VH-VL binders against Apolipoprotein N-acyltransferase (lnt). Designs and how they scored, part 49

Target 1, 229 residues: Apolipoprotein N-acyltransferase (lnt), of Prochlorococcus marinus subsp. pastoris (q7v0g7r236to464)
Amino acid sequence: WQTNMPTREKTNFKNQFINDKLISAQKIALSNDAKLLITPEGTLNNNFNLNFKSKIRMLAGGFRNSKNGLRSSLLGYQIGDKTYSSFIDKHRLVPLGEKIPGFLNIFSRGLSAVGGIQPGSDSRFFKWKFTQPLAIAICYEITDGFKIRNAVKSGAELIISAANLDPYPRKLHYQFLSLARVRSIENKKDNIIISNTGPSGLISEEGKIIKLFDPNTEQNDVVNPNFSI
Key: E = the ipSAE of ESMFold2; O = the ipSAE of ESMFold2 at other seeds; V2 = 0.75 times the mean of E and O plus 0.25 times the DockQ between their complexes.

## First folded at step 23 (VH-VL; framework fv_rovalpituzumab)

Design z6 (from f3 with heavy chain G31T; at its last read DockQ between E and O 0.65; V2 from the best seeds 0.61)
Fold by ESMFold2, last read:
Structure z6 (fold): chain C 229 residues (1-229), chain A 121 residues (1-121), chain B 107 residues (1-107)
Amino acid sequence: as target 1 above (229 residues)
Amino acid sequence: QVQLVQSGAEVKKPGASVKVSCKASGYTFTTWHMHWVRQAPGQGLEWMGWISWYSGDTNYADDFKGRVTMTTDTSTSTAYMELRSLRSDDTAVYYCAREPYEDWSEYFDYWGQGTLVTVSS
Amino acid sequence: EIVMTQSPATLSVSPGERATLSCKASQSVSDNLAWYQQKPGQAPRLLIYGASTKATGIPARFSGSGSGTEFTLTISSLQSEDFAVYYCQQWHRYPITFGQGTKLEIK
C-alpha cells in the first residue's frame, strides 16, 4: 500500500469524504421531512461535484469558477441535481482578509482569503424555483443592512445568514449574532444562521433567539469538512 | 462479485463486549453506508444503525445508543460493530448489509453471512 | 417509529398456487418499501424494492404493489423453493423497521 498518498488520491479522498457527509445529512433531513438543507460558507471544495443526485433542495456553501475568477457562493441544488442549478455569490469581502493578496499565513483554512476570490453581485435577493424568495448574507455581508432590506422589499420571505467564522475570535462571533438579530428586527423576518464554528440557529422576526446550537456540535461539523481545503 | 464476509461466531458472558467484523470485496468502495441488522433466534429483523465508510458518521437506533460503536477501516475494506454491556437478550445473528450505490436508497441488496453471538452465564 | 405489520403470520399454500402477503405501515412510507425472502440458516434475500421494482435475478412470478400504508407481495405460481419467511422493510423514516414476517409453508 502507499505510505504517502499522491495529490490526486488525497483530493479524491476528500471529495468522497464530503460526499459521504452530504449523503448522511440528506438521509437525516429526509427522515425528518425537511424541505431545505443549508450548509455553512465554504463547506464544498473548489470544483466540487456531487457523486450522487440530490434528494432534497440544498443551499451549500462552496465555490464556483466564473470568467473573472473564483467566487465564494451559496450553491443551489434542486432535487435530482448533481451540479448546482442556481447560485448567489458573496459580494462583500473583508478588506484585510478576503480582498487583499499577500496575507497568506493568516488565512490557510480555505480559498476565501487568498488566491483569487472575487466579489460577486451587489444584490442579496435570491429567487429559486420551487422555494420561497430569500435574502442572502454570506459572512460579513450581514453588516450591509441596506442590501438585506432591499432584498426583503423585493419579496424575500426569509433571511439566510451563512458564514465561516473559523479565522475570527469569539468576540466577532458575538458581533455576527448581534447583527443577525438586528437584520431580523428591522426587516421583520426570521433569520436562519448557519456557521461552521460560530453561532447557528434561528432568530425570530422580533429578534428573539428561538434556537441556538451548542458550540461543540458546530465545531464537530465544521472541522471535518474544512480542515485541509 | 460483491461479497460481505463476517467474523466467526462468538460466545460471551453478560456484561462483556463483542466486536463483529464485516469485510467487503468485489467493489471499489462504491457503497455509501454499511448497515448492521440483527435477528434473535426464531425472531424477526432489527436494524441497529449505519456507518459512513469515508466520513465516519453514524446513525444508531435508539435501543443501541450508548452501547454500540460502529467503525470502518477503508484500507482493509472492513466495517466493525462493537456492542458493549451484553445481555442475554442480545443473543442473535448479526448481519452487515449493503445499500445500493446508484440511488443511495436504504434497501439492502447484499448481506453478510451473519455472525452468531451467544450471551450466557 | 413506523411499525410494519405483516399478515397473515403464517400462510399455508400448495405448490403451483398463488400466494398474497400483506404489509401495513403505521404511517405513510410513500414507496420506500422493500421485500425480502429468508430461508432457515441464510441471510435475507432482496426481492422487491421501491414497493414494486424487482431486484436483479428475481423470477417473474414475484411482484409487489402498493404505496403509502398498504403493500402486497404476490407470488403467482409457487415453486418448492419459495417456501420461506418473507419480511417487508421501510426506509422512509428512522429507525429503519421490518415487519415481523410471514411464514409461507407447504399445505
Scores: ipSAE 0.628, ipTM 0.874, lowest interface PAE 1.3, mean pLDDT 78
Fold by ESMFold2 at other seeds, fold request of step 24:
Parts: sequence; C-alpha cells; structure tokens
Structure z6 (fold): chain C 229 residues (1-229), chain A 121 residues (1-121), chain B 107 residues (1-107)
Amino acid sequence: as target 1 above (229 residues)
Amino acid sequence: QVQLVQSGAEVKKPGASVKVSCKASGYTFTTWHMHWVRQAPGQGLEWMGWISWYSGDTNYADDFKGRVTMTTDTSTSTAYMELRSLRSDDTAVYYCAREPYEDWSEYFDYWGQGTLVTVSS
Amino acid sequence: EIVMTQSPATLSVSPGERATLSCKASQSVSDNLAWYQQKPGQAPRLLIYGASTKATGIPARFSGSGSGTEFTLTISSLQSEDFAVYYCQQWHRYPITFGQGTKLEIK
C-alpha cells in the first residue's frame, strides 16, 4: 500500500488545476472581446508550461530560470504559445541606510521571503509584438516612481501593476492602492491593478478609482483603459 | 471510445430540486469543461453553462444563475448538475456535452443520452 | 446575447436531391459555428464545426460554408437517414446559443 504520492504526481495535479483556471479565464476573456489577459504575480509555478495553446495574449505572473538564477516575472504569451515568448522580471527593492521608514521595513520583510529569486532588469518599459507599450510594476515596484516615469517617457501608454499581496498586512494593501493612484496622476496614465487577494481594478489618469473589485475574492472582469500617448 | 452516461429520468413537483449525473469514460483525461444543455419537449436546445473538471470554475447562463449548481467528482469522472426551485417549464431532456480537448473550442463532439426531468403537480 | 435564426423552418426534399439549410447570426460569430443533426429520441450529433470542417465520421455529402453572420449547411444526394432536425450553434460569445432548428422531411 502506498502512503506518499511521488513528487511528479504532486506537480502534475497543481499543473492541471492552474491550466483549468487559465482556460476558464481565457474563455471568459474571449467572450468579452478582451485583447489582453493579465494575471497576478505568482500565478504560474516555476517552469510552468501550458497544456494548451493560448488563444489570447496573456501576461501571467510566474517564474523563469535565467542564466543568473530564478526570477519572478510577468511572462508574455502570444496567440498560439504554450511557452512564454516575452517577459519582464521583477526588480528587487533593497533598503538604504539606517533611516528606513516603517512602511519600507514591512515591505523589506516581504522581500526577504522571496530570497531565492534573482534580481531582474530595473527598466519597467515593456513592448512586445502587436501590443501598445506598457509600464510594468510587479508588487512593491510601484514605489519606484522614477522607473515608472522613465517607462512613460519612453512611450508607455498604460501602467500595469501586478502583485501578490496575500502575505502582507491590510495596511500595505491600502498603501499599494494609494501608490498606484499617485503613479496614475503624476504620469497622466490609466493604471490597471491585478492582485490575487488585494486590490484589483482600474485607476484613471486623474487618480480616480474607476473600478475596484472586492478583495479576497476570485474575479475576472474586462476593463477598457485609455491608451494615452 | 468516449462515452457519457447520464442518470435516469426524474419526476418532480414544482419547488423541488433535481440532480442529474453524467459519468465520462473512454479517454485518459476528462475534458477541460463539461457543458449542460437542455431541450424542452418539441423545442430547441438551450445552453445552461459549463463546469471546469479540476478547478471547479463555473459559467452559468443568466436564466439559470441562482438556481443551478454544477459540480464534478474527478475521482469517479462524474459531473453533476443540480437545478433548484423547479417550475413546470423546466420539464425537459437535460444533456451533458463534451468540448474537444485539443483546441478547447466550445462545440460538442460527444453528448450524453439525455435525462428526462418532468415537473408536474 | 447572439440570436441564431435558421431558415426554412421545414424543408421538404426527395431522396437523392440536394438540401441547403441557412443559419443567420444577429452579430458576427466569425467562424465559431457548428451544425448538429438530431433524430427523434436521440441526442444531437455533431456534423460541422468551425463553419466548414466536417467532424470525424461524417459522410462526404455534408458540407458547411459561411462566416461572420451567414452560414449554410449543404447535404448532397440526400439519403433516407438524413431526414432529421438540424441545428446551428455559435460559441463566439456567452451565452452559447442554438438556432431554432430546420426540419428536413421527405417530400
């Protein structure tokens, strides 16, 4: 009689579950004429491959192996892809000096929890085939207004903010939302926020919250942001 | 050979509920989604929704939202559809229908034999 | 909701002749259209998917054409087993919808 499942079997079950979730999301997105599907940070497992060909362009939170180690990324899937064809890696924020604000200390505690992930490029500009240019912030990267502004100056027409805020206190969820509003105002760009258990929605270029989904629930919805040059 | 075998006919009173089962066999893995479609006597076909086999996600047609619950049991390869607060106009043959696995398009290559649910007096 | 309208409601044709069945969508469904045959007391049987691709095991006399909003099912050299009700179905936008059916009868 066997008491333990092989590691291969455990990995396959998680893979099937995630693939089911992705197909469900793509079907709903396609029915609503969505052009881009965005999933929160950490949605995909390490070395994840789709068991299907993507029918919609997708930016999925996940992990990739690079020459310099494992990276947390948004992975870009074009129509027809089973493996990602584009990516933008999370850039790790590190505290400076002894005068670290309490807010950044809490964020830093979360950064330590991802210690097995290598830092990526610090550019937040993202352009791939058949899409408008984007400014990308993964989780705490929204705190770096300079990098987001540089992406907008380089031609980004929309800000995408993806996060997994589950391990963080509720106060950080509100601060994340407030920072996203500031980024929208200072750059005059709409900002789409995608998180698993925290705030998700659309913020206008004036900083108004156009739509905010109920936190701690699984929701799929279509928003139509302005792409502003 | 792919086969979908449904539970037998049911007779119900208005206000009751019914739960129809659909057991899938003849292939290695269940499809992505199982769909439910009904047909009132002498009428056309009406899509009710789908359920995802492994994740449990559902998508219900608006006319059934709030009254229908779809579930799966992957260990027995069986899908279930429960319709509550039955009315006389819910009298119909209820089908489970499979979408193709390879391209996950929402046309139905295999259908169950159908389950007649009669709602009267 | 996309309404699928079939015509004619009933088509009377002699065996060996050609039948042409029409299906119109209220909005474009691209090529996301399927055709089914249903005989009395039986579940529907898939004939055509993607507007024009025959399903496995479907005789060569069945063919589909069209895109967008207008679609046709053609049955050449009708046989006695082809007299049934035919439905079109779109899966472009939820809810998935079927046409009201075309009954194909012996003249």
Scores: ipSAE 0.630, ipTM 0.874, lowest interface PAE 1.3, mean pLDDT 80
ESMFold2, look of step 23: ipSAE 0.610; ipTM 0.869
ESMFold2 (binder alone), look of step 23: mean pLDDT 92; pTM 0.948
ESMFold2 at other seeds, look of step 23: ipSAE 0.580; ipTM 0.861
ESMFold2, fold request of step 24: ipSAE 0.588, 0.565, 0.556; ipTM 0.854, 0.855, 0.843
ESMFold2 (binder alone), fold request of step 24: mean pLDDT 92, 92, 92; pTM 0.949, 0.946, 0.948
ESMFold2 at other seeds, fold request of step 24: ipSAE 0.575, 0.582; ipTM 0.856, 0.858
ESMFold2, last read: ipSAE 0.603, 0.584; ipTM 0.865, 0.858
ESMFold2 (binder alone), last read: mean pLDDT 92, 92, 92; pTM 0.947, 0.948, 0.948
ESMFold2 at other seeds, last read: ipSAE 0.535, 0.535, 0.578; ipTM 0.839, 0.835, 0.861

Design z7 (from f3 with heavy chain Y101F; at its last read DockQ between E and O 0.94; V2 from the best seeds 0.65)
Fold by ESMFold2, fold request of step 24:
Structure z7 (fold): chain C 229 residues (1-229), chain A 121 residues (1-121), chain B 107 residues (1-107)
Amino acid sequence: as target 1 above (229 residues)
Amino acid sequence: QVQLVQSGAEVKKPGASVKVSCKASGYTFTGWHMHWVRQAPGQGLEWMGWISWYSGDTNYADDFKGRVTMTTDTSTSTAYMELRSLRSDDTAVYYCAREPFEDWSEYFDYWGQGTLVTVSS
Amino acid sequence: EIVMTQSPATLSVSPGERATLSCKASQSVSDNLAWYQQKPGQAPRLLIYGASTKATGIPARFSGSGSGTEFTLTISSLQSEDFAVYYCQQWHRYPITFGQGTKLEIK
């Protein structure tokens, strides 16, 4: 789709489109008694605002401004929020000074393509009202098993793996899934995977794929992860 | 004033298709979703589904999946509902119905005047 | 699917009297319940939403009550224009469903 609209008009159309998508998703989630709506990394555009009060608790991929620039984050919306009330920022992989072959090298290329994004906190532990503590991995962060293990040791009861795999080859989509399974096995926790063009679903604490949605297809569905003490 | 104006009555044969239009006027924002509801002669109301104005997302009732296609044209503020493979029991008045735009609760504060579709051989 | 059951099917009442219409849901719909009036050859008209909130322009004689599975529409002091079919509708779970209707007619 191509337009010659001014930047402000393009931004307004994208906001209406995204708000409409979110309303559709919340309607489906509510009809299925879902308690938490999770969206992939980068679902919300830069400078996005909800045009409505959220009717369901939502953890949405998006952006926030910080002292050190724009952050890629999962943004937490409680019921009634029009603006996020909590967040966890993506943490950038530290450059090694030399190219990393294979899987990590491809992720490093993606890091250089993310313009204006600054690294956030190292911690992957996330606790907010009305949910159990979570371990969060945004995109390449799934490769950092130590950070995820630390979040589980701090009390996280579920792993959330959110990604935007759009710029990456399909081979990396399978590697992302495999890493998510490893994180579930080594920490003995279920892992919810949410991606835009790659794998989305539920991985058991034993690494079994309980449910995997069709990739490259927009889907909204309910999963019931097993929480352990 | 808010108005939903639908296309005129149609007579169709079994196996054909019909496309009903619904033009929204009297306000600038079309809302988020447009719903379609039908009513067979002498019977109650049956929800068919909704179409998202800006994203094109749809949610169809199971009885109509595979036979219905809903679309919108935001530039003309017009919603469309196409029902294919018509049967005689599809004879009904078809309504478009608007949900409130402020909180998107799924009750319908405005309805089109209705479009009678008659399916007969 | 949540089945909405209205009673009575037909209610015969004299003008000036009170009418009470019942709507029962097969499962809780919280307060996600609306009432509509429909006259022959016309589209439905919204009367009540959220179980008890009157829509804009609806006369004071209409009131709604209830929550969960049981709801009532009350019309105090019926007017001649109130003789119509009334439907309840839930939007708690898909598919959206309507009651089968209660016809309110002159006795």
Scores: ipSAE 0.594, ipTM 0.861, lowest interface PAE 1.5, mean pLDDT 79
Fold by ESMFold2 at other seeds, fold request of step 24:
Parts: structure tokens; C-alpha cells; sequence
Structure z7 (fold): chain C 229 residues (1-229), chain A 121 residues (1-121), chain B 107 residues (1-107)
């Protein structure tokens, strides 16, 4: 069934739906004493604003407009925000002219299907007010172990791997999980994985899968990663 | 003016089910979540859970998981609560209750008039 | 689950006097605490939210205080319409829970 709804009306319904989902998630997170809510890549649509002030620090996958085009990003909301106050943009792992490995080429095809997204900074270090520094990998960025290691050397205490794996075959879901385990082992840091339809969970600094949620199910749960001070 | 109007009293046998409706009116936005709370005769208040108006997400109290289903119809601004496998100790007044929509804190500024459900054989 | 315990179970007080109702949580609920009044055959009516903020239209004689685990509802200069059952309620952690109620009755 093709809807007869105009694009603007579809956008309003999506905004109410997304806001309602986020409120439900924040209520559950607050009831479990969570300090940070993380959502997968692409959770928020373009030009999204919360219809509420965030009650928990939230790092949400979404999009933002920049002067050079649309960016895929993790958007940071502090307590009290209705509009994100910080961000880290997705970055291309492969510079122009380099050969693309077959695994990364599959990710690149998925990225081109999103259309118009521009790369951001190549740094994967993210320091956000009132939280420990983070190493961020959005989707294919998990393949760049050097950038993740550099973020950890710069002080990142936790790796966050966010993805939307809807456009990719399930074999790549296993590869994504395997790479996340490798990043955890080589950097001796916990890794939180958040994906829409792929693996989500917590990987220890030793590479153990502490929690892994069933793919293709909607889940909100609290994990307690290990930090060192 | 904000109003929550519930369906009328019901008498049921053990093992049956009941579906209570709650129609919201007097405002342009239904809110984010609708809560259900019950009160057995001479007893205190017991929270049953909430349902999200737009996403359909639910959060049920453990005592009701498996027996309760909450739904909404945004086109009619009506929320529903169905309780299955009724027992005599399910005899109670069932309330729908609204949280404030501005900050969605879970205190209840408006309540339905209540629906008495009596379960007896 | 956070248990809300109200005391006393029944409070007998004369009109014009002050009533103080107590509510204790088994764990800290910060200020996520509300008070309700319920008269026979009626739905509860919100009096106080956020431990101390008066709801719209609630008379000045009602006030709330406390935080963490201990909370009080104070009614100064009781009126005849104030005799009812009063409930506290927390929303800090699921499940949402209510106290068992304090009946305020005429001495």
C-alpha cells in the first residue's frame, strides 16, 4: 500500500513517532540509572529537533546540514537540550585514489545509496562535556584500526561503534562484530555496539562478548562498561 | 478543558477478559503516554503500565505482563486496556491517567472517572 | 521495587488544626514524588508534584516538603472538605508505586 500522504505530512508523523520512541527510551534509561543513552546510526531524520528537553545525555545517530552538504553524524544532547549541542561526523575511511578492499567497497555502496552525505573530520576522538572521552566509529569506520587507536592514545576511555546495517547482507553483520572485538582487544577498551538491525551489545576490553542483543528486534537495555580513571 | 472519559462498568466471570476505553478530549495533542492505574475496593492504587500514543510502545508492571494489552487509536484519541484471564482479585476500579505532556514526568494531573470491573462467578 | 510507606494510617484532626502526613520511600526517589487526595467514589486529585510544587488550583493551605526518602504533606488550618484519603506516589523507578494511603478524618 502506497500512502497518499504528502511528504511534509509524512515528515510530521515521523517526528512524532521518533519523539515518542525517544521519550520511551529515556524513561526506561532513567528508571535504570543510565548516564548515557546511545542510538544507532540514522535514528534521527534530517532537521530533527526534540519536542522535549532531553533528560539524559544522549548520543543519537542522525543527520545534520553543513555548508558543504548533508552529514551523517552522532549528535550529542546534553540534559536540557532540544537541539544537539555537539556532534561527530561520519568520515570516509578511503581517500580518493586508494584501492578499496572488498569489505569496505560493500559499505561504500550502502553509503552512496543514502545520497548527498559529505564526509566529516577524520579524527575519531570525541570529548564531550561532562563525560569521559570517547572513540567513535560510525559504520565502516570500524575498519580503520589506526584512527581508533589514535583516539585511545589521545585519552578515549571507551569505544562506541554505531551503525545502520539495514542496507548490508548479514555476512557483513558478522564482520562488523568481529572487527569490533578486534578494536576492543588491540586497544584494551570496552566497546559498545549499537546497530539498527545488526548486532548490538557490549564487548569487553579482552574481546569477550559481555552482552549481545538479538538482531532485528527493538531493544533498550542498560550496559555497564568498564572505565579506568 | 481536558477530559478523560472511560467506558461503563462491567461484570465478568473468572477466565473472561475485559477491555476498558479512555477517550481524551479538550486539547490538541494527546500527549506521549497514557497510564492505567487500578484500585481494588477499600485498597490503595496500583500502577499497571503505560502505552505510547504514537509509537505503540508499552511498559507493563510485572504483575500484569502476559495478561494485559494496551493499545491506542490516535484518530479517535482513545486508549484501550484489555485484561485477560480475569480472577476475582481483579475486581477493581480501573483508571486511565495522563502525565503532563510538556516534561512527561510521571505524575498524573488528569484522571478518568474510573471503570468498575467486577469479577464473580 | 520502591515501597512507599505512609504514616499514620489514620489521622483524626479537628477543623482549623494542622495536619502533617508522612511518606517514606524504601530507596531514594530524589524529588520524584507526588501527593494525591481522593474522596469516596472519586478519582484521585493531584495536590503536589516534585515533592513541593503545588498543582494548579490547589489551595494555599496545602504544602509539600522533603527529598530522597522522607516526605511530608502539610495541611494548615483544615477545612471540612479536606477530610479524605491521601496518597503519595513516586516515579523515580519502575514500577510506579503509591503509598497505602492516610485517611484524614474528623475528630
Amino acid sequence: as target 1 above (229 residues)
Amino acid sequence: QVQLVQSGAEVKKPGASVKVSCKASGYTFTGWHMHWVRQAPGQGLEWMGWISWYSGDTNYADDFKGRVTMTTDTSTSTAYMELRSLRSDDTAVYYCAREPFEDWSEYFDYWGQGTLVTVSS
Amino acid sequence: EIVMTQSPATLSVSPGERATLSCKASQSVSDNLAWYQQKPGQAPRLLIYGASTKATGIPARFSGSGSGTEFTLTISSLQSEDFAVYYCQQWHRYPITFGQGTKLEIK
Scores: ipSAE 0.613, ipTM 0.873, lowest interface PAE 1.3, mean pLDDT 78
ESMFold2, look of step 23: ipSAE 0.522; ipTM 0.834
ESMFold2 (binder alone), look of step 23: mean pLDDT 92; pTM 0.948
ESMFold2 at other seeds, look of step 23: ipSAE 0.561; ipTM 0.850
ESMFold2, fold request of step 24: ipSAE 0.553, 0.552; ipTM 0.850, 0.848
ESMFold2 (binder alone), fold request of step 24: mean pLDDT 92, 92, 92; pTM 0.946, 0.948, 0.946
ESMFold2 at other seeds, fold request of step 24: ipSAE 0.523, 0.538; ipTM 0.836, 0.841
ESMFold2, last read: ipSAE 0.515, 0.557, 0.505; ipTM 0.823, 0.849, 0.822
ESMFold2 (binder alone), last read: mean pLDDT 92, 92, 92; pTM 0.947, 0.947, 0.947
ESMFold2 at other seeds, last read: ipSAE 0.556, 0.555, 0.560; ipTM 0.849, 0.853, 0.841

Design z8 (from n9 with heavy chain D57S; at its last look DockQ between E and O 0.81; V2 from the best seeds 0.00; counts 0 for: pae E 2.3 > 2)
Fold by ESMFold2 at other seeds, look of step 23:
Structure z8 (fold): chain C 229 residues (1-229), chain A 121 residues (1-121), chain B 107 residues (1-107)
Amino acid sequence: as target 1 above (229 residues)
Amino acid sequence: QVQLVQSGAEVKKPGASVKVSCKASGYTFTGWHMHWVRQAPGQGLEWMGWISWYSGSTNYADDFKGRVTMTTDTSTSTAYMELRSLRSDDTAVYYCAREYYEDWSEYFDYWGQGTLVTVSS
Amino acid sequence: EIVMTQSPATLSVSPGERATLSCKASQSVSDNLAWYQQKPGQAPRLLIYGASTKATGIPARFSGSGSGTEFTLTISSLQSEDFAVYYCQQWHRYPITFGQGTKLEIK
């Protein structure tokens, strides 16, 4: 451990840090009339609670405890929520055999195990009050074009691709971006890409990169996707 | 009792920098963001931006981007605002102001006493 | 940028009378509007937030009303300590902006 700070104090500082970043993001989003705030996979740590009531609808990457174990999810917060009221769990985990330096937990080592992150349902369709239906891809789920197409066929009007690419080399960041462009083209839907250390931005239904942020920086910005053909 | 105590008045020449401090006391939670507002003599109030206490995130008004740097020190509950490349029209009283901390609505229930910065050649 | 325009620039009234101060926004600010009082040599003091909610310790003679683009601060029975400059402020959209002020002075 790099500091002599007690674990409880370090956890409290991390929670204050995350809440502060979320409040900063919500202030900027509200000032720009944004309707939905989206954060990357894994933004919220396990057992995280907001220290405030959300002022904007938010899909935040994080974790939830279910009866079948810990799930990696996008967590939905309505206006007024301090705890999430909706979620979509990650279904596809990192394939077995990929090396993820620095991890002690099996979370990033492929499909579920009894002591690690459990896979969620295979549907990528997310229907949520006050927003148009969404197709959700968390991390490597973007590689499963069939499930994304099924969500679009079910009525999804926008693709949201969320990832934590911090443990991966830059080559995989580019592959993630390329796959997101393919999903946009084949489904004729805009795709919002949100990652913490990789590409984030907006891909048009034609596969054109409308906006792409500088990787490895924390940024908040508003994009206006097209919800229909 | 909540108090915001700022550093003392300063006289600077054009082109110099000034750093104003604001120490918060009287509550256990410093709040999420500290704002800085200035007032030129005989003029109204001008918002300069905010700084996050915990993450260091900032949001500067466009008129000050590139010239202002805000920082915080949570261990001493002190916020700082540095304005560089001073001009004569930067002569003003500089205030720190706390937003409503429970829901972070951006109205200011507590203000520092103000720091007069005079820029003259 | 949302411009906040206050009127009148100066309002002369006698103690005991009613004062009405106006604030107009160039765009809707919903109810994200605050009023402040400032006396010479002092920092602003919060009077009203949310367009109509009195801050803690503010006398009952102060009231705020309005929404959207037009807002009013009313002081029902002026006292000698009420003669000051009053500012409105919006926090609906960055940058945060203040009105230019209304000076309330004794007639």
Scores: ipSAE 0.559, ipTM 0.843, lowest interface PAE 1.7, mean pLDDT 78
Fold by ESMFold2, look of step 23:
Structure z8 (fold): chain C 229 residues (1-229), chain A 121 residues (1-121), chain B 107 residues (1-107)
Amino acid sequence: as target 1 above (229 residues)
Amino acid sequence: QVQLVQSGAEVKKPGASVKVSCKASGYTFTGWHMHWVRQAPGQGLEWMGWISWYSGSTNYADDFKGRVTMTTDTSTSTAYMELRSLRSDDTAVYYCAREYYEDWSEYFDYWGQGTLVTVSS
Amino acid sequence: EIVMTQSPATLSVSPGERATLSCKASQSVSDNLAWYQQKPGQAPRLLIYGASTKATGIPARFSGSGSGTEFTLTISSLQSEDFAVYYCQQWHRYPITFGQGTKLEIK
């Protein structure tokens, strides 16, 4: 209903909009007895804070400010938090030269549009209090099977694959899904896939698609991953 | 002074639709969600759903999905509930109700005065 | 769907006496339970939230207790203005549901 507003006003409206969406999502999650709410890569904007205390543990895709620039991250909110208390940064922001297949090159062009995002740690192992250890892949990081295997060997019990696939064609959406299935099979771990307009759902440790949601629809649903280790 | 003021009573034929308004006043923040609850004559209270003020997200009770549309206009602090394909058993008083705004707990500390909708042939 | 069952349906009590109203949930709602009073021609009025916390402006004679599946509203030393219909409501799980009501009437 508001159009052509000043940029400051659009930023404030987006924060209220995102907080409203998060409250709506948490209400539905709590009604279904969910223990963890996960949102896609880039769901939260930079400099975002909750206007409420989180009622559920949440891993939200967003950005954090580090000393030398922005990081694309999954941000961890514990129950009672208004600011994230944990994070894992996206490690690989752009592909490196000729060794990158066309699939990764397409992702690299989308990533370059973000500008100013700095790479984080290369470890994909994420441990925080009151939840199981996780292996985290943000977007194209799902292509790095060695990093994910190392996180599983370090004790990760579940793979979380978060992406913003909006800038990419449908073919890359299916390739992302196929890679997630491979990671589940080779590591014998369930994989929860969370994307904005691409595939979201649950992949079993055998690579079976247990649940796959319709792309291009906003959906909140509860899945029950298998913790096979 | 928090106040919810609803539109006036309506008489409708079966098959028609009705749109009830609820204007919030007396505070600078409308809260996160507005709820709608109805009460048939001589009957108890029935939750219809909620709508988010800023995002327009909705959660409708199953009995009303497909027939109800809730909207908000933040510029006028007004929430709307439209019920379509009216039946005689939709005759009821329709209330808007505000949830507790500080932690969005879903008990209702403020209610509109109610809007009687009568569906008769 | 969590069914809220109130008992009795009607309670006849004299002024100055104690009234005890019961509300049972079909499954646990923790303490996500509220009580409302409704007089003819009026919107419901919040009395108790969180099973036992009185809302602002509610007289001391009203109290709530219980958790899980069984809840009680108690009105000590009943006043003439307390004769109304009382509803319990849970918000633990969607859909939000109300009890069918207990009418408190003067003997």
Scores: ipSAE 0.493, ipTM 0.809, lowest interface PAE 2.3, mean pLDDT 77
ESMFold2 (binder alone), look of step 23: mean pLDDT 91; pTM 0.943

